VHH binders against o26223. Designs and how they scored, part 314

Target 1, 191 residues: o26223
Amino acid sequence: MKLLWTSQHIKVTVHIDGKVSKMDVLEAIKTRRSIRKYQDREVPEELIDKILDAAMCGPSAVDERPWHFIVVRNREMLEKIPEVHPYGAMVKDAPVAIIVCCDSSLEKIPGFWVQDCSIASQNILLAAHSLGLGAVWTGVYPLEDRVEGIRRLFSIPEHVIPFSVIPLGYPAENPGTRDLFDPDRIHLEKW
Below, E stands for the ipSAE of ESMFold2; O stands for the ipSAE of OpenDDE; V2 stands for 0.75 times the mean of E and O plus 0.25 times the DockQ between their complexes.

## First folded at step 22 (VHH; framework vhh_7nfr_2)

Design AB24 (at its last look DockQ between E and O 0.86; V2 from the best seeds 0.00; counts 0 for: pae E 3.0 > 2)
Fold by OpenDDE, look of step 22:
Structure AB24 (fold): chain B 191 residues (1-191), chain A 124 residues (1-124)
Amino acid sequence: as target 1 above (191 residues)
Amino acid sequence: QVQLQESGGGLVQPGGSLRLSCAASGFTFSRYDMSWVRQAPGEGREWVSWISYGGKDTWYADSVKGRFTIARDNVKNTLYLLMDSLKSDDTAVYYCARDSFDLYGEFDSPFDYWGQGTQVTVSS
């Protein structure tokens, strides 16, 4: 049994057999932070599989499930991502990144793919966090430079739109927790 | 050392035009999104315009949309702001800023470096 610390001082127990302790969903949501520093440690494929499974469990418009995922472990490719993503510097330091994409040919209702891929991306972040990993959502869409940059870099077909790049790794920072609740953003019955 | 130096400001009449320039050095200019920010007297800093590192994406504040054009020359390491149809309300110090806005990031400031600014005064 190995104890891992999240950036929020959450102990995640990782069993030798690859089992990870459960994290409450609300806890995962509330304590998740963007992590941009990673340990020099590989992420097991089993965890990536769990994350991707979670990514595909979110709802999508009319169940269109337009998402595709590129799992990137190649160091050369990871190091190239910052060249086309100005705020993706941390990607080069991550052991793995997931690129969330939309296959437009799967879209049934126009425009909802953004929501679908957002849900998938968020689920990746939450799942990663619950598994003792750190991740950050680096936006690609709708910025054309970034979209085209990622497209070229990964030879993504024209009908497929890169949406986000999410580096993942074991956290090497502790940003702490935030209280983001704002009652002023809650309106009852009417604005 | 990262350096940003604005130029091109001055006094202009309402309806006039100016072109601001920002000379960038000390970093790979072509890899950074850039912004113009302005600050009027007694006011806070206002985000004016944004351009992606490759120049394909631009954003404008509603207050300047249709009047201002942001551009960049990555070969010259220069950011531009073309200001047309200037109004008195455009009077401000204009700053060139290197963008550090990580979409879905958790940063306190969307910019990490600023120039010294250039004064733009629109007055009859």
Scores: ipSAE 0.548, ipTM 0.806, lowest interface PAE 0.9, mean pLDDT 90
Fold by ESMFold2, look of step 22:
Formats: structure tokens, sequence, C-alpha cells
Structure AB24 (fold): chain B 191 residues (1-191), chain A 124 residues (1-124)
């Protein structure tokens, strides 16, 4: 009964340790904030797996799925990220960081990997938020110093391009929500 | 703590050139992106140029692109701005600033430390 189910308001459901999390997808998008302060609390590998599963659910150009992810938990490695990323100071305080990368050998349409990895990065932020974690997207690509620095630090091969570094953890701050809607940005039929 | 000291300003005729310097101390200069920012009398601050911590990436405001060149010397801990083809609209106090803005960090304040500034005046 397709019509009957169309009238239902369906929320995205995410499982965590046998409990169903209920956060409406629009609520997740509207309430997600960049979080740079984290509790001294380990993030279970199971949650990282769920976040990366979500990252890979995004569309990609001609289904090329060029993304790879490096999960960083080692304290020494996390503490070195600020040496090659000037705005990654909070990364040393995070229990874990995810580096989103493009494997250029998987590109089917050159250059569209940026959109692909952007989609994966945003999905990481939303999934982390829905699981009670805080995260922030720190930029790497297209800044050459950052790309080369991260590639060197994590032994990333030449054909793989680091795109973003996303530290995450249980939040120790709450910036609140923002209302950023601007109807002047909406154009009907033409500019 | 962080100290930034600009120098090299002065009076110059339209079409002339100046080289500004900014001596940095109190932090690991080579780990920070840096900017030049200017403020004309009675106006707000205007971002001029930005350079990444290793010097490989540079950005310029449209008003100065093609005329100004930003550079850094991480051995001498010095930031530079080479200004060519100067115009009267370039008259301002020029500040070096340490960039604190991450690319997607949702901050509203992009610079956390500023120098004292150096005056550039383009006659006449």
Amino acid sequence: as target 1 above (191 residues)
Amino acid sequence: QVQLQESGGGLVQPGGSLRLSCAASGFTFSRYDMSWVRQAPGEGREWVSWISYGGKDTWYADSVKGRFTIARDNVKNTLYLLMDSLKSDDTAVYYCARDSFDLYGEFDSPFDYWGQGTQVTVSS
C-alpha cells in the first residue's frame, strides 16, 4: 500500500549498541555544529564503522566511489597533525580522526572526485552527530602545503589525494543551533 | 606571547613600489598561515593577501591581484608584501595578521593576532 505509507513521517533510524537512535534527518542537518572540544572518552570502533558506512552511502560521479578513509587513533600521530595543518590544533585532543582521501586511479571522470569526497565528508559529520559525537571538517585540499604535509605524515601514495581531516569525539561543548536561511538566495525559474 | 612587527611603509608616488616586512616571534612561524590586512582612514579592515605556512599557496583580494606579491621566509620568521603599481586607493595602515580561520570551521573571526601596522601613503 504505497499511498498509505506515503502519509507517514519517517525518521532516520541508527543502531548503537542495541539501541535505536531517533534523530530526524532535517533535525540532524540543522543542529550539526563544528565541535572542537572533546571529552576524554574513547569512541568505540563500532561507531567509527557506522560513520564510515554512512560516508560511503553518498552518490558519486558515475558511481566511481573514489574515496578511501584513514582512521587515526595513535596519540603520536594525532599530535603531529598540527605540524602540517595550521588549524588542526583540536585534532591532538580528539580521540580519533578520519582522513578522507581520493584514490585517483578510481576516477572515471577526472576532477569530480572533489564533489565525491565532499559528499563523503559531510556524511561523516552528520552520522557522527546522529550518534552523539561531535566533529569538525578541517580543510586539506586544495591547499598544496596541507596536501603534501598530510601525505608525508601518513605515508599516503602519490596517486592518493588527502582531502579532509575530521577529528571527532564525544562533545565537551554545545554551540547551539543557527538559523541561516536566507530567502534572497532563492531564485524561481531564473536568476 | 605572539609578537608581530611591521616595517617598510612610507610615502610613494602613484605607480611606485614598496616592500613591507613583518617580523614574527613568540610562536612557531612556519606552522601558521599569515595574512596582510589594511585599514584606510575611517574605513573597516580589508583583507589584502594570504599565504600558507609553507608558502606554496597564496590568495589575493581582487583589488590588489596582479600588483601585490605576498612571500615569507620561514628561516628568518618574516612575512613580506611586495606592492607594485601603487594607487591612491592603496593608502592605508598595513597589518600582518596570524590567520586562525580553518577552511570549514564555522568561525566568525579569521585572525587572532595583529601587528602594530605600518603606514603606506600614496601621493598626490
Scores: ipSAE 0.376, ipTM 0.747, lowest interface PAE 3.0, mean pLDDT 88
ESMFold2 (binder alone), look of step 22: mean pLDDT 81; pTM 0.811

Design AB25 (at its last look DockQ between E and O 0.91; V2 from the best seeds 0.00; counts 0 for: pae E 2.5 > 2)
Fold by ESMFold2, look of step 22:
Structure AB25 (fold): chain B 191 residues (1-191), chain A 125 residues (1-125)
Amino acid sequence: as target 1 above (191 residues)
Amino acid sequence: QVQLQESGGGLVQPGGSLRLSCAASGFTFSRYDMSWVRQAPGEGREWVSWISYGGKDTWYADSVKGRFTIARDNVKNTLYLLMDSLKSDDTAVYYCARDAFDLYGEFDSSPFDYWGQGTQVTVSS
């Protein structure tokens, strides 16, 4: 176990056992990358449960919690997703995917479900990353072709809106981190 | 061997109309979102319009919104751009491009993976 310092005055801890350690929340946010290549290794149901628990911890408009999740492990179903979701090609190679949906009958404030499901989707990405998994948010809503295609493929009823498809698995790539902080986007007191 | 071939460019007067076509082959056209991109002389490439693989979703750059219409025919494997109320600023080479990006992904490369050869549109009195 070694502690390393950079010229940028940050501390990096590397675990000797090679496992991804429990991760500080700021570290998780800053180091999460979209992962589109996965090992041929199952993701235990226990980890999916933890990820979905985290997804449901997000705030929602007036606590409406409009989200539902479809967990897809069936190989035949995963292989069909690219037919209705052109940029979900990596989903066929993932051991599992999570489809984030809105049940519109649970909305208390019309139209805020997009924010609610976005929060749940981002929490899935962060939770997966903190558990040593890689994931990517592939966009479904608001694209009508993708919404209709995913709804048809998974027999999703009309009052339920598929929002995102998130394939995940143990990563088989490491794209690294990027410095994206831009102080010009920060405005004090007014624009 | 993805192939994209634009046609229908030409010389038009301001206020005129023109219809561009892009014939696609070498891939399942109906499974891909498509874009038109243009490049004026001495300028960088400017995204013009986008259409989803089934044709239900369309987006336009502000510079062409209300004047241009993107369409596709998935039986004929053809992408179209109907250009109305043309201005001199629309003078450019217009390219058909296949969309390679996910909306929410981090981009380390161009969002378009295949391009046509382009067709020249010239708007001049």
Scores: ipSAE 0.439, ipTM 0.777, lowest interface PAE 2.5, mean pLDDT 88
Fold by OpenDDE, look of step 22:
Parts: structure tokens; sequence; C-alpha cells
Structure AB25 (fold): chain B 191 residues (1-191), chain A 125 residues (1-125)
């Protein structure tokens, strides 16, 4: 058993057999932070598989499931991402990144793919966190420069839209806790 | 060292036009989104306009939409703000700012990491 990561009083323990301490969904949601610093440690494929499984478990409009995922481990490619994503600098330091994409040919109802891919992206973040990894959502869509940049870099077909780039790794930072609850944003029955 | 230097400000009558420039140095200009921010006397800073690193994406505050145009020349390392149909309410110090925001980054700090010294724009009859 090895202590992997501590953040916001949460200790993530990785067992020798690859098992990770579980956290409940609310804990995962509340304690998740964007992580932009990573350890010099590889992420096991098994964890990526779990994350991708989670990414595909979210709802989608009329069950269109338009998402595709590019898993990037190649160092050269990771290092190139910042060239087309100005705020993706941390990607070069991550052992792996997931690019969430939409296949527009799978879209049944126009426009909902953004929500679908957002759900998938968020599930990636939550799953990563629950597994003791750190991740950050770097926005690609709807910025044309970034969309085109990522498209070109990864030879993504025109009908496929890169949506987000999510670097992942074992955290090398602890951003601390935050309280985002705002009762002023809650309205009862009417505005 | 990152440097941003604004120019082109001045006194103009309502309805007039100005073109602001921001000369950037000390970093790879073409790899950064850029913004114009203004601050009127006694007011907070207002995000005026944004342009992506490649110039394909732009944003404008509602207050300036349809009147201002942001542009950039990545060869010249220069950011521009074309201001048409200027109003008295446009009077402010205008700052060129390098964007530091990660869209989903949960910021504890300013979305901008570097600023120019600003250039004064005064719209008055």
Amino acid sequence: as target 1 above (191 residues)
Amino acid sequence: QVQLQESGGGLVQPGGSLRLSCAASGFTFSRYDMSWVRQAPGEGREWVSWISYGGKDTWYADSVKGRFTIARDNVKNTLYLLMDSLKSDDTAVYYCARDAFDLYGEFDSSPFDYWGQGTQVTVSS
C-alpha cells in the first residue's frame, strides 16, 4: 500500500495490486480540483480504461453517444499540443492526455453534442480524481484556432470535432479546498 | 522579459475613431491569446475584447460590440484595437493584456498575467 495523493484531507492510496481507495461520488465532485502538475510516473492502462469507461457512461441526447476519445501517450505529440493550445502547457508534462471528440455523423439532434462531450469530459475528471489522478479540462471547442490546431495535429477528420484536451497524471500539487456553494444562486419555485 | 506597450490613445470627439496598438516582446506572441482591458476613472477594470492566438476567434464586451474590432499581426507582434463610434463612456485607460486563463482552470488569480502600462483614451466634446 502506497500513499499516492493527499488533497483536501483526502488520502488516495494505491495498493500494490493496483487497487485504489474509493471515494463516493459527492466526495469526488466536491474535492476535485484542476491539477496541472504531475509526477514523473506513468499512468497504468487499467486506470485509463476505467476513466474511459466512466467517460462513456454519461447520458447523451437521445442516446446519440457522439464521443470519441484519443488517448495520447506519445511524448512528441504531448509536447506539440501546447503549440496549438496556448493554455495547455501542462500537457507536455503529463504522462497521458485524453482528447474528447465529437463525431458529428453520430449526432441525432443538432447542438447537444456539446453537452454530451461536456458530460464525458467531466466524467473523465471525476473518474481520474477518484482513482488518485489529477486532471484538468483544457477547452478546445468552440475556439476555432484550437479546434483546427488539434484537428491538424492529430489528423482528425473534418466531421469530427475536438472538444477538450484533458491531461492526466499522478498529482504533484495540492490546490487545497474550496467552497463554491452559493445560496444566492438557488431560487425556489421562481426567480 | 515580457513587455507590452500600448499606443494610439488620445483625445477624440464623440463619434470619432482611434486605433490602439500594443507592441509585444519577450515572448512568443503568436502562442498567446490577447485581450484589451480598460479602466475608467473610479471604475474597475472592464474586459473589452479578446482574440485567440491565431486570430480566428474574437470576443467583445456588449458595451463595445459592433464598434470595436480587435486584430493582431503575429509577424509584427502587435495587437490592435480599432475603435469606431466612440462614446464618452469609452473614456478610460486601455491596457493590453496577455491572457493566462485556462477556460476551465478554476482561477484564483487574474485571467491575465502581463499588462502594458496603458494608453489613455478620452472621448469628449
Scores: ipSAE 0.486, ipTM 0.785, lowest interface PAE 0.9, mean pLDDT 90
ESMFold2 (binder alone), look of step 22: mean pLDDT 81; pTM 0.810

Design AB26 (at its last look DockQ between E and O 0.55; V2 from the best seeds 0.00; counts 0 for: pae E 2.1 > 2)
Fold by OpenDDE, look of step 22:
Structure AB26 (fold): chain B 191 residues (1-191), chain A 125 residues (1-125)
Amino acid sequence: as target 1 above (191 residues)
Amino acid sequence: QVQLQESGGGLVQPGGSLRLSCAASGFTFSRYDMSWVRQAPGEGREWVSWISYGGKDTYYADSVKGRFTIARDNVKNTLYLLMDSLKSDDTAVYYCARDAFDLYGEFDSSPFDYWGQGTQVTVSS
């Protein structure tokens, strides 16, 4: 079955009155795209708070909640991120970035922190999208160069592992939506 | 202009070794992840190996794992592929590619944005 790429224009109606139309969860999931171009517009702190709240609402292994978040608005720091993240060029153009980190001291079961931080990262993306923002997940872990680079740049202690860098902003692009449903990936009862 | 130029290919017997080099210019080499990709006759392009911009991270295709070593010299703007224990199946044109890989991005195009002209590696008895 040929994946019909239907370019549906995501109408993010940013109501002037600051009321972002709430997307339902399925809509947010299905219409979310990586956004790498941002408007020259500040993201209100209230939205960041909502995003971070969402980031912390995901499950974690045995409720370990190992995540930490660095909110970066400093222009100089944003501009330095691409130096240690080769494909994080868009970060310099974003008004804000969230660095998702794992505090290894909070880990109760080894290895699950990756899942935990992934969930947190995805929730950031979904929340951002639902709030009319664009974001992209730029991977840091498990690449040592990037991990060390981000660690050094933000003075992250050794027991804390930077996991992802997520720039956010009002989108200046509309890549459309993708139909990613693949029935061939669904197996009933057995492979 | 971004330029990648491969060298070091040739004819080698099975079990032999080669070292490929890729000279990079026209961009800040040390800020880009790099890959080797190969294409055998009549086949599609196959990713072979990847190295991070700082050289600390490397990955290999299963087909070459344990036999090939990717390395880089950021001072010399050079990417390397050390190929040991070469097999006939390793016969291909080997390309140096600048990686445009953005983790967790949606890609409409190739994960590589620039390629060299390639260097021929022939493994034959």
Scores: ipSAE 0.487, ipTM 0.785, lowest interface PAE 0.9, mean pLDDT 90
Fold by ESMFold2, look of step 22:
Structure AB26 (fold): chain B 191 residues (1-191), chain A 125 residues (1-125)
Amino acid sequence: as target 1 above (191 residues)
Amino acid sequence: QVQLQESGGGLVQPGGSLRLSCAASGFTFSRYDMSWVRQAPGEGREWVSWISYGGKDTYYADSVKGRFTIARDNVKNTLYLLMDSLKSDDTAVYYCARDAFDLYGEFDSSPFDYWGQGTQVTVSS
């Protein structure tokens, strides 16, 4: 009973799990760095799904959730991004990029969408890092040249605002961690 | 080879004007944001102004707002800084710099990857 159950159930239910699968959240925050060099290695679709799930877990103003995401894997499209984004050069070398957008028709409180999309963008960086990937947030909004260039390239409609372009992949560099804690920025009770 | 060559500096009286130029070569100028940075004697470098690759976006340090105008000519591959109402505090070496930062990335080095040799601006009575 035990012998047959173990043999039969192991064949049906056994998935080879990674032995190191999750990073402590404080460790992720402290060790995440901008990564601009990537291995020539594909990023599995299931990791992108996990990252986007995490991106959508952030709070938003009055729960408006104004974000949309464009996932770019096509080599020709990735190679065109530097034509409209001066510092998207590493995007041509990335296996995948995520474009974070705001659909302004979903705003419930005007002007808070920037905070909303910033939260989603940071969550993408942290989730990618926790999964063994490296990423960098390249800015689009509020620079008019970049906003209009990205909108044109990806046929983004007028009411949708591209906010950030985030290339990602398995890292090919290790810039180390930084000690940025500054106690002079901390004020008790009053300024 | 990326090369940036500033010109147009000189001696000028307070309230005067100068136009700085920066000739760019060795790269596709129209695909890069550009900055002016200055360094007064005995001080660190101070960012002055920035212009996006297409010229639609410009930003200025508070110390020069309303007096300085950044511009670019992507046909002639030239960056400009028009300086009006000059003050003695504007005395510095002015550098043309190619911007390499990606807005929210951390930098282990300067956010500018290429610099010119600078042009001296001296504002004196």
Scores: ipSAE 0.478, ipTM 0.794, lowest interface PAE 2.1, mean pLDDT 87
ESMFold2 (binder alone), look of step 22: mean pLDDT 80; pTM 0.807

Design AB27 (at its last look DockQ between E and O 0.84; V2 from the best seeds 0.00; counts 0 for: pae E 3.4 > 2)
Fold by ESMFold2, look of step 22:
Structure AB27 (fold): chain B 191 residues (1-191), chain A 124 residues (1-124)
Amino acid sequence: as target 1 above (191 residues)
Amino acid sequence: QVQLQESGGGLVQPGGSLRLSCAASGFTFSRYDMSWVRQAPGEGREWVSWISYGGKDTWYADSVKGRFTIARDNVKNTLYLLMDSLKSDDTAVYYCARDAFDLYGEFGDSFDYWGQGTQVTVSS
């Protein structure tokens, strides 16, 4: 087993072969897949801390940083999410979920919080992947039934908008990588 | 066992109206998003409309927007499609489908259960 430190405050997980390596950022982006099956294994709090640190590193409109995060580990609460989120069934099997929220009182430019919280959500997915975890972004906003259901379930105040629910854990599936590059989407100089 | 049964199709003149129904059984209807999908003769399936499990969110294909209304009755476990201002190119078999679409996931098939369909024919 090799323990590698990029900072004395950063810890990494041990992989099945006993090797721990940093993942290049382009590799992380290209190889991250939505993972909906998880091992029956706890995710250490320190990994959640690293993931949320990464989430908060994202840019935001005029540095408004409107995000808040709810970390859910309670089994009963995780099992209730599918009652208000039809396609969040895998959340009941996850060891932990992160709910990304917008505090609208922090908005400085109305309407940009969606971009801000999207950036934070994607950073959660990438950071989890780089730490050997699997995650999936399950959509909440802008679907009113889901927003209201999650808000009620987690006692989220009216000025706070739940944006996404991201279950995560050590993956129990490997869907492989995809080659999605499409040159027809690239326009030089003009449309 | 999940069952979806459409009804209300038929022959109608251009400009006419129809109301399609889909009776759902074998699952907790009020916990699932639902869609209408249609298939014209010799063509592939075309998504028509979607409604969230509580009915608060609806989406429509551009081809039917402003003319069709999706609705649901979670007490009667029934999905509806109210079709107004019908045109000849609305002629198709209409299917009720349970929608498995997830907004931001890497998704596969969007519909996990389908009805048998009901024929709508708009005479030209």
Scores: ipSAE 0.330, ipTM 0.721, lowest interface PAE 3.4, mean pLDDT 87
Fold by OpenDDE, look of step 22:
Structure AB27 (fold): chain B 191 residues (1-191), chain A 124 residues (1-124)
Amino acid sequence: as target 1 above (191 residues)
Amino acid sequence: QVQLQESGGGLVQPGGSLRLSCAASGFTFSRYDMSWVRQAPGEGREWVSWISYGGKDTWYADSVKGRFTIARDNVKNTLYLLMDSLKSDDTAVYYCARDAFDLYGEFGDSFDYWGQGTQVTVSS
């Protein structure tokens, strides 16, 4: 069984045997969409490993690599996430979610962890998309309620800050593509 | 059915204060972020204030920052907006809205439910 998803002119073929057609980086970036509907299908561990590998390949401030990842497959836990994340309703429908966290003890320069974890989160999204999965970035930090909620739910220590929750699954929707290029946002040499 | 009902609007002089309330029903209020949005005559809707589901996080538009305070009582299923130092420019219909804003989503500033609004008029 092959799942074919078309975004613009790009076809992503996902094979049940785990073979996935590759897309180039620009295609992945341009065609990626937030996916909030998922098939009732498990995501192979191999794909999660690839996604996590990608998540750790981004740069970080002075190479501090402050990120940690919680991989959540437990249905009960997935179903509880929406209780502490109002916009995480889709998480309950996902076969897996990745919680990106920052270990503050790993910070070498204060404050850059947000960028680091953002890069990691984005890489998760891109990698997922390139592998024929759908994902969405649900923000946790810097909202205290969400941070504390996720922390409590997953028994995350105080020095570790939950940053994002990213549900993943095989897409059950196709939002299409967007043209987001805006030349008015480009300034040459000066503002 | 989700219902939001605003109250507390009225006529007030510049520099005066009002307290708006929004009674929520038909959903688990404590699980939703909430916002106040206002619309002045002939103007578009303006996002005024936001509060997280637990009440720990708040946001204010620059136009109201330092003057307005958003609060909620999750036991009473009520959203509040305390408005101090009111100005003529604050004249608008004020709406309570259930927030559907996905911060990193692609749907922008969306609210899925609104109240009928309450009129606030600031005039000398």
Scores: ipSAE 0.479, ipTM 0.777, lowest interface PAE 1.0, mean pLDDT 89
ESMFold2 (binder alone), look of step 22: mean pLDDT 82; pTM 0.827

Design AB28 (at its last look DockQ between E and O 0.79; V2 from the best seeds 0.00; counts 0 for: pae E 3.7 > 2)
Fold by ESMFold2, look of step 22:
Structure AB28 (fold): chain B 191 residues (1-191), chain A 124 residues (1-124)
Amino acid sequence: as target 1 above (191 residues)
Amino acid sequence: QVQLQESGGGLVQPGGSLRLSCAASGFTFSRYDMSWVRQAPGEGREWVSWISYGGKDTWYADSVKGRFTIARDNVKNTLYLLMDSLKSDDTAVYYCARDAFDLYGEFDDSFDYWGQGTQVTVSS
């Protein structure tokens, strides 16, 4: 599919699985909400592939790209997540979850993998939203109890750090949008 | 039925110490993160401290950092707040609270169950 460029603004037309995305990027960013209730409906593998492709498009420190992703669809595994994540109850009700991990052997700048995996995690949320899905970022890193629990449950090796667990599915709720712009957070030229 | 019962409050002089306890029942205590929250007379609620379900992670409000210690005993199903170097500004009703939503929640209220509170009064 051809990319369209105009002198007044940039338009991107993407042909995803025979369907054109209609959501403007600013609209997606402003309207994405944490979704914790999902329809009893399968999420096609093709949509997960598109979401992970988007996740890997993010920038990373010195192009280190330290991320790895575990895709979890097995009901028994999804049902065990609440045992090691006190606020992962909705994960057992999701048709699928994505675990964002860092392979620390790929780290080039100490500690920047956190930014790298945060970027990938946010891209997952936005991509899911643009495809008509709902998702929520459930926190793992830097909480030691959660990191240890998720690592044990999914047999994650010691050099790989689980960062976030993101359940997703077709939404069964609509919390609406919020207006969070705060001009007092903006400083011109100096603090 | 979820139940949280605080105890250990009382009247203490500035510089003194207290140990607060919160007995938990009606749920699997060891699977939940917990907080202490306080409310001074005429003030809103102030978050004081947080501890992860396994006890490995703790956080404190700046106002109590270095003076208070949160702890838990998952065998006895009890949450603790060890309070040292107490000041008059620490006078409040202290509540234990169970965290309801994850750190990345988009909700104004993070707690689903509260205790009845225990009064701490720091007075000369």
Scores: ipSAE 0.310, ipTM 0.699, lowest interface PAE 3.7, mean pLDDT 87
Fold by OpenDDE, look of step 22:
Structure AB28 (fold): chain B 191 residues (1-191), chain A 124 residues (1-124)
Amino acid sequence: as target 1 above (191 residues)
Amino acid sequence: QVQLQESGGGLVQPGGSLRLSCAASGFTFSRYDMSWVRQAPGEGREWVSWISYGGKDTWYADSVKGRFTIARDNVKNTLYLLMDSLKSDDTAVYYCARDAFDLYGEFDDSFDYWGQGTQVTVSS
């Protein structure tokens, strides 16, 4: 059993058999932070499977589920991602990254794929956090430089749009807590 | 040491044009998104324009959209702001700023380095 501390001093117990302690969904949402520093430790495939399962559980427009996922563990490829996505510099330090993509041929209603892939991406972040991992959402779409860079690097077909790159790993930083609740953003019945 | 140095500001009449330049040094310019930010007297800083590290993506504030053009030369390590159809409301100190984090960052500061600024005054 190994104890991991998340960014907000959340104790996450990771068992040797790959079992992890449960985290309440609200806790996961509230305590999740972008993690850009990772331990030199591999992420078990079982955890990635759980994360990807979670990624596919979100809603999508008319259930179009346009998402695809590229799981990247190859060190050479991880190291190349920052070359085409400079603000993804931390990817080179992660043991694994997930590239969320949209297959436009699966899109049923135009434009909603962004929401769909966003939901998938967020679920990846939340799932990762709940499993004692750290992750960060590095934006790709709609930035052409990044989209084309990632597309080229991973030979992604033209009809498939890379949306986000999410490095994952056991966290090696503790960004601390945030209080983001703003009652001024809440309107009752009308604006 | 990271350095940003703006130039090209000055006094211009309404409807006039200016081209601002920002000379970057001390870092790999081509790996950073860049922005122009301006500050009018007594006002807060206003994000004016943004350009991706590769130069393919740009953004403009509504106040300058259609009038200003952001560009960069990664070989010359220079950021540009072409300002056309200048208005009195464009009067401000214009700063070149390096984007510090990805768009989905959770940091308060969007920029880590700033130039000293160049004064743009639009007056009849």
Scores: ipSAE 0.302, ipTM 0.699, lowest interface PAE 1.4, mean pLDDT 89
ESMFold2 (binder alone), look of step 22: mean pLDDT 82; pTM 0.829

